VHH binders against q84jc2. Designs and how they scored, part 73

Target 1, 232 residues: q84jc2
Amino acid sequence: MSKMRNLVEEKFLEFYESWVIQLELYLHQLLIAHNNNTMSETELRHLISKLTTHHKAYYTAKWAAIREDVLAFFGSVWLNPLENACSWLTGWKPSMVFRMVDRLRKSRVVLVEAQVKKLEELRVKTKFDEQKIEREMERYQVAMADRKMVELARLGCHVGGESVMVVEAAVRGLSMGLEKMVKAADCVRLKTLKGILDILTPPQCVEFLAAAATFQVQLRRWGNRRHYVTHS

## First folded at step 4 (VHH)

Design w19 (framework vhh_7z1x_3)
Fold by ESMFold2-Fast, scan of step 4:
Structure w19 (fold): chain B 232 residues (1-232), chain A 125 residues (1-125)
Amino acid sequence: as target 1 above (232 residues)
Amino acid sequence: QVQLVETGGGLVQPGGSLRLSCTASGFTFDDYGMNWVRQAPGKGLEWLSGISWNSGSIYYADSVKGRFTISRDNAKNTLYLQMNSLQPDDTAVYFCAKGPIYSHYLTKSGAFDIWGQGTQVTVSS
């Protein structure tokens, strides 16, 4: 498994760097669309679809990777320390995006009352789903410290044969549980993103996606400033 | 009407070379990453190479590093794969695919939104 871990980290680093480069290109297109206001509804919907597909591609790749090594996503090597510090269960905290949505109320893109009500309903549901996952995460952490697991860890250090097999099975079970929990959190992220985009008009979607992408790109740039540029 | 058309496949002897082309239509080619993947007889899909929209990022599977070269001509909406030092185990149907460039997860995830029709490459004496 540890050999597979090294490969997963290496290959997802390659994926993520490419994914961010493509995100920056989409951000550029979103900013042009937002500033020019000359695009048809069909053109805006196509641009929104490109961003939606891009985000779905991320989760498709992530779920394949976590099936092989979920632990690679805790303290990820493809994220800088600032990005890692801002992570909630291997990604963005779902409720955080409603802060970005709130920005739309203060911009030239005005939300109607029907949209505000639907966004509030979605916010409440998202927070509920988020709290449910936090409870599952708490149960996972308690299980890690369970007396039986501590005894199995001690046993694994001193005896071979069947005891080693029992310990390995327990560790595999913990990894599978963690994978399921990460996927559940990602499902909340995708449902929240889809829900917001379904409520907003195409111009509002463009502004929201531009704000989200700007934050993601800028957070990465801020964190990267802590790394020395090597001259070798 | 979105379309990807692969050409350039055929029969080649071991140690030979082939250049595959993929012509894109119906979308803004220079807005997207492009990929080459293959499927050998009786095997699953294998991702080979990916190139970013501006050619600034290029990735290769370990099985083809040093032998294959991916490139693109955005003015012609065309993706290329130069294949050198071909081996019998390179025998496969080769596909171009629009989507994010990634190495390990492409064949396992099905994250592509467009696939070409494929072109057969047979490496045999």
Scores: ipSAE 0.000, ipTM 0.237, lowest interface PAE 11.6, mean pLDDT 81

Design w2 (framework vhh_7z1x_3)
Fold by ESMFold2-Fast, scan of step 4:
Structure w2 (fold): chain B 232 residues (1-232), chain A 125 residues (1-125)
Amino acid sequence: as target 1 above (232 residues)
Amino acid sequence: QVQLVETGGGLVQPGGSLRLSCTASGFTFDDYGMNWVRQAPGKGLEWLSGISWNSGSISYADSVKGRFTISRDNAKNTLYLQMNSLQPDDTAVYFCAKGPIDSHYLTKSGAFDIWGQGTQVTVSS
């Protein structure tokens, strides 16, 4: 299925490059809005809506792609090695965004007591949801190792009839399990992002989104500039 | 210092073709999207086409779609614009500009990071 895998990879690579370029443009708008306190609540809400729509577009494209080839998202060709090294189940780790929220509190943003309480409740729930997925991943890895050790080792490397079909069936089963797990992780990501934005005021949302986009853009730039790292 | 040098312009008859080049220096060419923009006599800047840092994303203005092709050679720090089926209305000074590609943003913002003198394209009999 190398032709189908290549097609999915090519299409998502084109999508992702366009998506990141648009993220950089939104980041510039977020930084302008953050530094200029003359924008109305309606204008800030429109900007926040553009970012949330942009993130939803990513997951719409991702879920369509993983239905065809989920393995493309493990070691993605559209991500540089640094971006891949920082991934947790094909994307950002949901709880890491609370570190960004905590930095915003320390950067002279005044959060009311009710917001602090709701953010802490959301943080605890997000950690709990992450642990559920990590337990599912552990169970999957144990099952995968047993299946791979027993079935694939005994099926041999022969190209012919039933042997090829059995190997293909095993690989498809593997992919289906990973697809469900990736979707579960993405649901936690979307719930966490929406939860934070629902708790924060529009100016606080702009500051949070600017911090998140800055991290994502800089991580990509650092990884793309591997020329600064000397190799043997 | 960011330096962009546009070349390849000239006089061409209607229906003719030209290939423009833009040689970049003073920045890491591979890290940035690049754009082509033009300015016709007595008019403002018009965005024509944009290409991402690795050529994966390409966009065109409706006025040039199907006639112009943008490309880049990162090894040579060079941006290209292949222009086919040229018309008198294509007469303008052509500039390359550093920045992300987004025709809506570039058109709406009006802000272009242009560092070169441009190259003159004249389409006439």
Scores: ipSAE 0.000, ipTM 0.106, lowest interface PAE 19.9, mean pLDDT 79

Design w20 (framework vhh_7z1x_3)
Fold by ESMFold2-Fast, scan of step 4:
Structure w20 (fold): chain B 232 residues (1-232), chain A 125 residues (1-125)
Amino acid sequence: as target 1 above (232 residues)
Amino acid sequence: QVQLVETGGGLVQPGGSLRLSCTASGFTFDDYGMNWVRQAPGKGLEWLSGISWNSGSIKYADSVKGRFTISRDNAKNTLYLQMNSLQPDDTAVYFCAKGPIYSHYLTKSGAFDIWGQGTQVTVSS
């Protein structure tokens, strides 16, 4: 038997690097659209659709990868320490995107009263869903700790192949539970993103997506190059 | 009209070289990642290489790494694939595809939104 790098980590690191590069390309297009009002509504909707598809592609790849090894997403090797420190259940915290939405209220683009009301309703719902997931994860962690302690105590009294099978079954059960929780959190993320895009006009969607992509790209650059000057 | 047109295919002997070109029209070529994909007779699609909009990121499949070189000329709206040390198993239809630089996960999902018609490469003695 030889030791090798975790295959899921290698494959997802390659995927994520490519995904971030493409996000930077889309950010460039969003900034051009924002600064030059020559694009039609149809062209803006097409650009928004490309970003939506790109985010969906991330979750498609992520869910395929967590099916193989969900634990790779807790303290991910494809994220720098700053990105990992900012992670909530293997990704961005849903409620934080509303801070970016608040920027729209203070920019050149003014939201109508109906949009402000719908965004506040979505914020409340998102926070509720987020807290619900947090409570479920806490219950899961408590149950895992109790189960792990009992299983380790029991396993310590036996020597043989039966012990290996018990550990493997426990690890599979743990992984399946974590996969379910991660997918639940990702569903809240996708519902929150779609909800915001459904409320905003196409120009406002471009501004929101540009802000979100800028934050994600800059967070990665700050973590990778903390002492260097960056030009934007 | 948005289209990609591949040229440069043909018959070549083992150990030979070919350069494929893909000319883009109907979209802003320098805003998008570009890829080369092939399909051998009776087989599925195989992703070969991808290049970012500014050539800042380039990736290759293990099967062609060291033998093939991807490049682009944004002024000419043209993507290239330089193929060296060709083998009989490189015989395939080669396609140019617009889309992000994909890993194994995305390649299988086929998230490319524009494809060329393909150009035939036959490596035979």
Scores: ipSAE 0.000, ipTM 0.287, lowest interface PAE 11.6, mean pLDDT 81

Design w23 (framework vhh_7z1x_3)
Fold by ESMFold2-Fast, scan of step 4:
Structure w23 (fold): chain B 232 residues (1-232), chain A 125 residues (1-125)
Amino acid sequence: as target 1 above (232 residues)
Amino acid sequence: QVQLVETGGGLVQPGGSLRLSCTASGFTFDDYGMNWVRQAPGKGLEWLSGISWNSGSISYADSVKGRFTISRDNAKNTLYLQMNSLQPDDTAVYFCAKGPIYSHYLDESGAFDIWGQGTQVTVSS
């Protein structure tokens, strides 16, 4: 309901719905391009560029929104419960995209040995970057259970100007920490995506992006049906 | 090269009927399941119906159950969608897609491909 959403949630919901509609249009173009052997490398690179720009637009909007309300991205109102359940630090787990690369390798795409080696090196690096972020998030979560934070949470139940200001300052600090962690995770996502696209040929990039977009669109569709069944 | 050509769209009044056809080439048609999907103006893709290679399994989205009928003719490499009781909300570009059946209870990730440009269906008076 609109009345139960804050301004950041309402604004990003509008943005996200439009962003997904455009993703589905680009997915259609990717599937047509995959079928069309007459498309030039320049035409394929242009399509890949449109998808890359589309993903960058998402992160630009996301980072503006998390600066205002990072908590809106944990259990987001613009995502269904299945999409939310599959989230790792407010988005895709970066190493998951290599499962999509593996699908390409096994089904229709012929990867040369040099590409396989580079993709494996990128996979290892991505997993290392993920583990580094997970350790930092664990440290953040442990800090939340600090005796002083627990005491401040209790103090927030009492009427008083000083206690209110101290609690608000602490909450702001916690939000800034989460914003930093979410941005770090998003940087790993973008770096991993860029790395894969740099390794693959343009036709392989089109197949990879089509697989990734198809999975994202299908996950949303599956979650929407399950929510309807659960509540109907 | 895989090619799917959708035909049979057009302008129809509410309550009317249309039959869409999809002619397949570049692969062994009778080895694969086939699906119909649509995209309304400014909206996302919606799966409508799926049929197995031998017509032994058929599934429909709730929005079209009882109104639409999927069928295939393997001798002609052709997939059909009979659309009855059409409503303005059915206005969309309709596509056929190679892949396993997408159902309310059983979905398979990453098996869906749109190969053709689709056929426009407009339901208005």
Scores: ipSAE 0.000, ipTM 0.088, lowest interface PAE 23.9, mean pLDDT 79

Design w24 (framework vhh_7z1x_3)
Fold by ESMFold2-Fast, scan of step 4:
Parts: C-alpha cells; sequence; structure tokens
Structure w24 (fold): chain B 232 residues (1-232), chain A 125 residues (1-125)
C-alpha cells in the first residue's frame, strides 16, 4: 500500500479543509451570540439550524467517501497526528460530549431538573449504544483474523490469477464490514447530538455547540502547532 | 426498567389493513420521540416512521409513505401504526423504538434501542 493520496483521500481532504473553515466562521457567530446576547430567539434558532445542517453535510460526504474507500478514514491524511490519536471508530467518541454538557451546569444559563434527568437518560443510552458497537468491533476483529488466516491458507493453494481473485474478495469483505461499523458509530454520534439539542433551549444549544466547536478547532490548532514546532 | 410491548400483528391478505400498538413503561413516555422499525426474514432492520413527543413532527420512509400512519396517545403511554394497502413485501416483525426522529440515526444496525420482542405481520393470500 502506497503513502500517496488516492482520489477519495484527495477529494475528502479538499472537502474537509473547506468544512473546517466554515466551522470556524460558525464558531465566531456562536461566540458572539453566547457572550453578547445580541440575537433574538429566531436568530439563535437559525444559527443552530446552520450548525446542524453543517454537521449533517459532513456525514453525507463521509458516507459517500467510505462507500468508495472506508480505509481512508483509518489514519486520515486530512487530520494531524493528535486528531488521529483522539479518534474512536473514525470520529469523536459519543460519550465524550457529555463532558461538555456537564460544563453547561456551571454556565450562566442553568439547566432545569427535567433537562438534567433527560440528559442523564441520554448519557446512559449513549454509553450502551457505544459499548454495543465496541463489542461488535471486537467480534469483527476476531472474525477478521480467522477469515484472514483462511484466506491466506487458500492463497497458498492457488497460483497466479486465482490468488489475485481471492485477495480481491477478502478486501471487499473487509471494507463492507468496516463501512457498516463506521456508519453505526456515526449514527450514534448523530443521535447523541440530536438528542442533546432537542433537550436544550436555544441559548443552551449555542453554549453546547460553541464548546464542541471550540474543542475541535483548538485540538486541530494545538496538534498543528506542536507538529510544526517539532519539524521546524 | 424500560419495556416496550408491541401487539396487533397477524395474518392479512394483500390490500388489507392492520393497526399495531406499542405500550411503553419504565420511562416518561411523553418526553421522548418514538419510532417504528421492521425486520423481514433474512433482511436487515428498516426504519419506517418517527413521531416527536408532542406529535408536532412526523416522518416516514419512502417505502410506506401514504400507506402507513404513525400516532401516539401520551395519556395511555401508547404508540400506534395504522397500516393500509398492505403488500406481501410488508411481511416482517415490527418493533417500536425509543429515540430521536431522524432516518439517518436509525438506518444503521446497532444504533438504537429495541426493547420488545416485536409483533409478526404476515401478508399472504
Amino acid sequence: as target 1 above (232 residues)
Amino acid sequence: QVQLVETGGGLVQPGGSLRLSCTASGFTFDDYGMNWVRQAPGKGLEWLSGISWNSGSISYADSVKGRFTISRDNAKNTLYLQMNSLQPDDTAVYFCAKGPIESDYLTSSGAFDIWGQGTQVTVSS
């Protein structure tokens, strides 16, 4: 396997750079709304809708890309090493966002008891869904090892074109299994995000989205700066 | 403990109708969105319809749009699916699921909760 970027990697790199630039612009608007309280409820709802649409656009592009090459998302070339090190099944770990939700309890716009109850139930459900996917991935990895051994044994029994055919079938099987698992993880991410936003008021949604975007942007900047310093 | 009990399935002829019910317990029913999903023999799980906690938002999969109607009665902790113009390919086990309403959240296996055993619907002549 070459370290050169393939077509899927090149297209998604271009998409992702544009997507991050737009996220930073939305983060600027979220911070203005949060700090100055200058926006009406209608303006807040419109901003939240823009962020929700922006995140859905990411998953639309991602799912199109993984259909073509899911392996591009394991050790992604559009992410720095720190971002890759913090990845769980090609993205953020769903349960981690509840740490950002916990910070809202200390904010100026406090959560009411009914919201706290709903958020805790969502947290438990998210952890359950996450653990279920982790068990599926573990079973997949065990099955993959067994399948690889069987496939390698079959390769030892073939010569020329027949060996090539077996290898191609094995790669297709691997890719299809990973694609389903990545989509399952992404569905948990979207479900968790949607669930949080449905529970929170518009000002609380702005605070949550600002915290999430700030973390993502700062992690990228910190990783890029430290990588640059070590290479300079 | 969260429990969801699906009832109302059975054998029906093509073009017929059935009304499914899902009775919920162990959580505050009127705080959550609810969904109907099905699994046909030898096939994966298919999301059919979702309804918000207050019935203000309802969505359907293209395969059932215009034929199926989702509704809820929060006083009775019950979710309903009215199924009209049933076809042989509607044969499946039908489940209700607690969760947000969005097809992108539910179209992937393992991403949502099914707590009941479902109700069997068979469409045959």
Scores: ipSAE 0.000, ipTM 0.111, lowest interface PAE 16.8, mean pLDDT 79

Design w25 (framework vhh_ozoralizumab_d1)
Fold by ESMFold2-Fast, scan of step 4:
Order: sequence, then structure tokens, then C-alpha cells
Structure w25 (fold): chain B 232 residues (1-232), chain A 125 residues (1-125)
Amino acid sequence: as target 1 above (232 residues)
Amino acid sequence: EVQLVESGGGLVQPGGSLRLSCAASGFTFDDYGMYWVRQAPGKGLEWVSGISWNSGSIKYPDSVKGRFTISRDNAKNTLYLQMNSLRPEDTAVYYCAKGPIYSHYLTKSGAFDIRGQGTLVTVSS
């Protein structure tokens, strides 16, 4: 009700704000590395490792939070409306990162044929995994209209006692189904990110991560500006 | 070796002001977000403020918003906390830290990296 946050929303909002602050720092470091080309391969690998650890930290925190309240991640209060509008199953759509990979083909550091082949194989695999999750989400939504759920909704309007426990168990089951779906989507995101980074050279990884972080940071800034002046 | 040295604490009357400083060494200060956290007697750690590497993003909890101001001087490797309108409830040891503000969902990477002895702030009549 109203606009009050629950405990999970409040805790994850504070986590996410600090996570974005650190992402902006890493973006600054990525842009220096990309624009000046003065860093050694060891320094580039270290920077890439910091970014991969940072993204893994996000999913560690997210999975702990969705165990407590997965519904907090559908229309998240820590994201502005523009960020929420661009969301696919509580996060970025895995196949969209290949649009950023396509930018590398026009960069000073070019992809070799072997990399192009492996990236295409990864793209196909990622699209297959996305479609599998989309089918599961469709089945989940159809199950919400199941006769038993409709009957429980009807009972919940009229009867206390025993029916309250049955309704609560059904809602818990629905939340567990959403948690499984969100984790499956996040696994595809992590596998896609790892797959791309495994194929790319360190300079190409820096360029890719810089593009991804730039988009994420700018999307947040565009949405935050719009949010403050939405009456205009 | 990362070293953080807090200073500026002391005894102050309710409604008074204090300015805390944190001198950082052993790392590239302008590459990290910095934070102030406090621990009141018999209580756990409480986040007080956070500031990004370039001061472009600054955060406060409602308990101190409008009363406290965080700032940094990257040329001097120093973090500051200006505390105004102090209340008895602000009595605590204040620490500076680098790393993420919130620790609820992460182990070491989400915990406050407190290295110094802190600086004691006592708000009393």
C-alpha cells in the first residue's frame, strides 16, 4: 500500500545505490584504459577481474534478497521507471549484450575469425536459453489462472481460519516459482557474460565492459532526470 | 598496506558541531568510494554517509540527512564529515571505510572495511 518500502526493498535499495557508486568508479577506470591504451595486460586483466567480481556480488546479493521477497524485484523501487521499462525478468535481456559486441567489429581492435565463430555460437545458445525461460514464464502465467487458484481467490474473499493457511501456502508456492524463474534468467546472464569475456582479449573485454557500464549508468541518469521533471 | 586514521572527535553539547577527518594511505584514494560508519556504545555498526570517488554521488540515511555533510579532498587523500545540530543519539565511535555501504547480502566485499581506531564523538551536557 501507499509508498512504504518493506525491509527487503529498503535493504536492497541501500545495497544497489552503493553497488552503482562502485560501478561508476570502475567505468571511469575502464574508460581510461580504453582511451589511453597505456595499461599492461596484467593491469587490464586485474581491472576485468574487478568488474566480474562486482557483477557476481550483485547476483549474490540479489539471490539472497529474492529468497526473502522475490516480488520486490518486479517493478523494483531502487530502479527508476525507465530502468524498469527496459527490464526483462528483473534484469537485462541476455541477447542484448551482443549488440555491444557488434561495436567491437568497428573498433581499432578487430575480432579474428575464430572469435566471430565462437561469439555466434554463444549468441545462438543464449537465444535458446532465453526462449526456454520465456516458455516457462508463459506456463507460470497460465498456471495463475488455474481453476484451483481461482477457487482460492474466491475463498480468500469470504472465509478465515483454515482457508487463510491454504491461501498462504499457495502464495508461497507462486513466489518459489518466480524465484526459480528469476534465478534461471540470472544464470543465463552470468553464463553469457562469462562466455563473451572468455572469447575476447583483455583490450576487447575492457571495450565491451566499458560499453555495457556506460549504457547502464547513462540509462539511470536519463531516467533519474526524467523522474525529477515528469510534470514537464 | 591500507591505513585509515580518523580524527576530530570530542565532547560537544547538544546542538553543537564537529568536523571529522580521515587521512588515507596505502592505496589510490581517488579510485575508491569512501564511507563514514559509526558504532554507539553496546550497538552494531551504522552507516552514516557515502561519497563516490569524484564526489558526484553522495548518500545519507534519514537519521542524519540535513545535519551531516560528507566531502573529500582527493589531492590530500582526506575524507571529511561535517556534523551539525548534534544530538545525544549521535554519540558513537566514528570510522571511515572504503567499499560498499551495505553489508546485509555480502560477506567481505559488502562489509565495512574498517582499518583505524576511529574517533569518539560524545554529545552530552
Scores: ipSAE 0.013, ipTM 0.351, lowest interface PAE 7.4, mean pLDDT 82

Design w26 (framework vhh_8fcz_2)
Fold by ESMFold2-Fast, scan of step 4:
Structure w26 (fold): chain B 232 residues (1-232), chain A 125 residues (1-125)
Amino acid sequence: as target 1 above (232 residues)
Amino acid sequence: QVQLVESGGGLVQPGGSLRLSCAASGFTFDDYGMNWVRQPPGKGLEWVSGISWNSGSITYADSVEGRFTIIRDNDKKMVYLQMTSLKTEDTAVYYCAKGPIYSHYLTKSGAFDIEGQGTQVTVSS
C-alpha cells in the first residue's frame, strides 16, 4: 500500500491543525477582552502581539512548505471544500478584510475621520496590488496551454519513465513561478494586516482581529457541516 | 520576566533513558506552545520537539521520533522530554523554548527564543 498524502501535505496538515486550535484559544481571549473595560492598553497590545506573531508563524511555515511543493496549496487537503472555494491564490483575498472593518464600523466601532481616510487609502493600494497579482496568475494559467504543454501531451502516455521525467520538469518550472506569485500574494496579505493594525487603536484592533478570527473559524465549521450533509 | 529552568540532564550510556524537565514562570503558560531544542558540541541549535498549549498537537524531529516523548503539565507549568534509546548523537545541551509551536517548517527558519541556561545530556560509554 501507498500513502494517500505526500510528505508536504502530511507535515503541513499537522501544523495547520495545531495552528487552528491555537487561533480558537486566541479568539476566546479576544472576545473576553472586547467586553472588558478594565484591560489596560499594555494588556491589549500584548494580546494583539500574540495574534500578530501567530499569523506570522503561519506564513513562515507556509513559505518553507511551498519551497518543497507549492501545488499542495492549490486545493489544500487541510482545508474543507468551502474554505478551498473561498481561497484566492492559496489564502484570503486581501481586500476582503476591509469588509470586516466596514462590519466593525456598522456594529459599534467609532472610527475618527483620519482613520477612515487612511483605511480608504490602504484599501485602494491593496486592490491595486491584488490586481497586479491577478494579471500574473492569468499569465501562468495561459502558459499551461503553450506549445511545450501540447508537445508533452503528444509525447503521451506510452514513453514510460522519460515521459514522466519531462512532465515533472515542466511542472517544476511552472511551480517556481507559482511559488513566486503565492509569496507576492502573501506579502500583500501581511502588508494589509499590518497597515490596518497600525491605523486602529488597541481596542479597535482587538475587535477587528476578533471579527476576522470569528469569520475564519465559522467558515471552517460551516464547510465541515456542508461536506458531511453532501456525503449523507 | 520570562524564566525557563531546564533540569534532568546527566551522563548516560547508549540505549539509556533520561527525563528532562522545564519549569516555566513569568508568563501565562497555558497560552503558548512549548518546544525542546538542543545544541550539540560545536554545532548550531537543532529543534527536537513541540507541543501545543492544550497538548492537542505534538511534533517531533525525524531524528528523535519514536524515541522521545514531549509532555506538558499546565497545572504545574512544566514541560518534560522523556528520552529513550539514547544515542551518542543525542549528546547536547537541551533547552526549552516558548512558542509559537515549532513544527517541521518553522524549525527550518532556525530562529529560537532561548531564555534558560539549559541542561547537559552526555551519551557515552
Scores: ipSAE 0.032, ipTM 0.509, lowest interface PAE 6.0, mean pLDDT 82

Design w4 (framework vhh_7z1x_3)
Fold by ESMFold2-Fast, scan of step 4:
Structure w4 (fold): chain B 232 residues (1-232), chain A 125 residues (1-125)
Amino acid sequence: as target 1 above (232 residues)
Amino acid sequence: QVQLVETGGGLVQPGGSLRLSCTASGFTFDDYGMNWVRQAPGKGLEWLSGISWNSGSISYADSVKGRFTISRDNAKNTLYLQMNSLQPDDTAVYFCAKGPIYSHYLTESGAFDIWGQGTQVTVSS
């Protein structure tokens, strides 16, 4: 069992490092596109599609991995401590991306009133969905804390196959509940991302995606630099 | 014109070796991850290996890990797959595909931007 969990972590670590390297490459292309006002709408839509596919691929890989070992995502070995500290239910907090959207109001590409209204509607809905998941997770954590303490006490009083079965049942229950919560959170992330891209024009989408990718890449660099500074 | 061309397939005996090559044109090769996938007769598509743009990240399917080695030469716009200890079950059409290295988590052909023409590998006596 422990060898199987280590294999999931190893496979996702290989995946994630490759995914981040490809994200940095796409970020470079987004920055070039943002600075080049001669690119056609078709070219911009193609680039946006590549980023959308890249993010969807992340969730496809993640959901396959959490089906095998969701606990690997609650303290991921492929993330540095700063990235882990900034995580909300194994990823970015959906409502936080609207802070990046607000920056578009000060850019060369001005948001029209209709876009502002749709973005505010999406923000409200995203916060509602986010809070719903937080309440479900809180209820689950409270229940799991009580059950976990009971199971640990029971395990201390049992030996052999009986104690193994109790531990397996408890872990399976915990994993299934967490998998459902993580997928729900990821669905809110994907709906929020799609919603924003559907509201924005192609140049605005490029600027938004560049801002989001820059933040993700920079957060990773800040966290990695902290390790080098504190290692000394 | 964007094109991927696979070469190096053929008939080989069990335990033998082959090296597949894929030459790319019409796009900036060193900007993209590259993958090898195969399709056995009457079977679905199977992802085998992926390599990032700078060779910094490499992944393999469990079925080929330790036997196959993926590599690339960005100066020559060429992707390679060194296949050792070939088995009858390795008989398939091998395809070069442009796309992210994590394609093994994607089950649809649409995961790859560009597909090569394929090269037939037959492992039998």
Scores: ipSAE 0.000, ipTM 0.203, lowest interface PAE 13.7, mean pLDDT 80

Design w6 (framework vhh_7z1x_3)
Fold by ESMFold2-Fast, scan of step 4:
Structure w6 (fold): chain B 232 residues (1-232), chain A 125 residues (1-125)
Amino acid sequence: as target 1 above (232 residues)
Amino acid sequence: QVQLVETGGGLVQPGGSLRLSCTASGFTFDDYGMNWVRQAPGKGLEWLSGISWNSGSISYADSVKGRFTISRDNAKNTLYLQMNSLQPDDTAVYFCAKGPIYSHYLTSSGAFDIWGQGTQVTVSS
């Protein structure tokens, strides 16, 4: 199992580092598009499509990897300690993205009343789905402390024999439960991103995606350098 | 930051051969996997082949297996695609892309970003 875990970690580390470098290039393009009001709607939609495809590629790779070893995504080796500390169920917390949407209310391209209503409805639905997953996670964590799990942990203190097989089966079951829960959280993330992009105009989408990518890239840089910017 | 420059395309008759090159700059070439992808007129991106950082792992799409050969020269920061037995259906713009070898990402959508202009390959009589 440790051999498979190491292989998953190595392969996803290579993928993630490449994925982040591409995200930084897209961020540069988003910032140019945001600051240069000469781009056509078709050009903006093409850029938004590139970002959407890039995020879908991440989840495609992630779901393949968690099928092999979901535990690799709890305390991931391809994330620095700051990124891991800011994680909610192996990724960004869905409702927090609306903080970036709130900044659009003070931008050059103001949200129309109809957009504000749709975004609030999406926020409420996202928070509901998020809380449903949190309740599932709580039930999962409580189940880990029940009498049967405590007894299995006690038996697992004995090396070898029948107790090892029973403990291994229980751990496999726990991993499958976590995989299902992580996929559920990722579905909420993707639904939330799609919902926001469907409501926003192309210039607003560019601003939103630039804000999200900026936060992700800066969080990684701060953690990697172990520096905190006191003037931000 | 990342620059990829594809060269070696051109007009060739069916059954002919071409060798494509991709010169990389702006990143540590020998730390990353590299891929070849193409886009035919009116179609989406098709993944063709991938090679790991040390050439230890190589994969091909079924459409090009036995006809195309991917290779790399880490000392020159260059990726190659040797194309043999070219067919009219191979007519496309060819791009190199940085990333791991994950062919399934390209079966229904372009998961790799294209940083270069590509090189045009036209197969006709």
Scores: ipSAE 0.000, ipTM 0.128, lowest interface PAE 16.5, mean pLDDT 79

Design w7 (framework vhh_7z1x_3)
Fold by ESMFold2-Fast, scan of step 4:
Structure w7 (fold): chain B 232 residues (1-232), chain A 125 residues (1-125)
Amino acid sequence: as target 1 above (232 residues)
Amino acid sequence: QVQLVETGGGLVQPGGSLRLSCTASGFTFDDYGMNWVRQAPGKGLEWLSGISWNSGSISYADSVKGRFTISRDNAKNTLYLQMNSLQPDDTAVYFCAKGPISSHYLTESGAFDIWGQGTQVTVSS
C-alpha cells in the first residue's frame, strides 16, 4: 500500500515537473506573440492549439493517476504549500479564470458586445456547475461524520475478519466517490477553458492564456521561495 | 499535419544493439518533449523513455534503465533511442510520441497518438 502511494507520487512528480517546464516555454512564446503584431491568424491558432493540447495532456495523466491514488492529489507533493493552499478540489477554481477575462475588458484588447454577452452566459453556467460540485463535496463531508461510518471506524479498531472486510469496502467506496468528484471538477475546468477560447479571437486567446500561465508560473515561483519580501 | 517516421528496427541476437530514429514533420520539433513507447505482441503500449524539449530532463522506465539511451537533435528534427543489451522480451513495435515526458500514466490510459507505422524490433536467435 505505502509502496503503491509512493510510486504514484514519484511518477506524477516527474511528469508534473516536465509539464511545468513546457508550460514556461509556451508562456514565453505567448508573450512574444502578444507583443508581435506580425504574427498571422494561422500562427496564433497554432500556438493556442499547443496550449490546449498541453492542458489536455495534464488531465489525461491526472485521471490515470487518480485511478490509482486519488488522495495523492489532496496535499500533493509536487505542489508547494502556496499552490496547495490555493487549490479547489485538486486544481484551480473554474470561476476564478473569469477574473483574467475581466482584465481583457480593460486592456488594449477590446471585447465586442456579443463576446461580453457570451462570456457572461458562460460565467453563470460555470458558477452553476461549480455550486453543484460544492454540494456534492458537502454531502461527502457529511457522510464522513455519519453514525454508520463512525461505527465502522470503531469496528476497525477491533480484530475480526467480517469487520475488516466491511471497513475496507467502505474506504474503497469513499475513494471512488472522491475520484468521481475530482473528475467532475476537472470536466468543468476543461469545459470553461474551451468555452472561453471558443468566444475569444486568436489575439484575445493569446492574451488570456498568457495571463493564466503567468499566474500559474508566478504562484509556483512565489511558493518555492523560502521567504517573501517586497521589492522596491 | 503531424508526421513521425520511425526507422532502425530489425532482427538482432540477444545481447546485441540497435539505434532507432524518429524523424518529425508538421510541427516545431524543438517546442515539444518527445517519448519512446513500444507495443509487444498481444500487449498494450509501454512507455520507455522521455526527453524534454531542450534535453534538460530525461527519464526511463525501470525495464530499460541502464540499457537504453534517449537523445534528440533539434537541428535535424530527429529523436533517437540507442538500445544495448537487447533481450528477447524487448521484441516489439517501437513508436515515438510527442508530448511532455510521459510517465507510465499516459501509457496505461492509452493516451498516445501513434502517428507513424513504428519500427519492428525482433530479438531472437
Scores: ipSAE 0.011, ipTM 0.421, lowest interface PAE 9.5, mean pLDDT 82

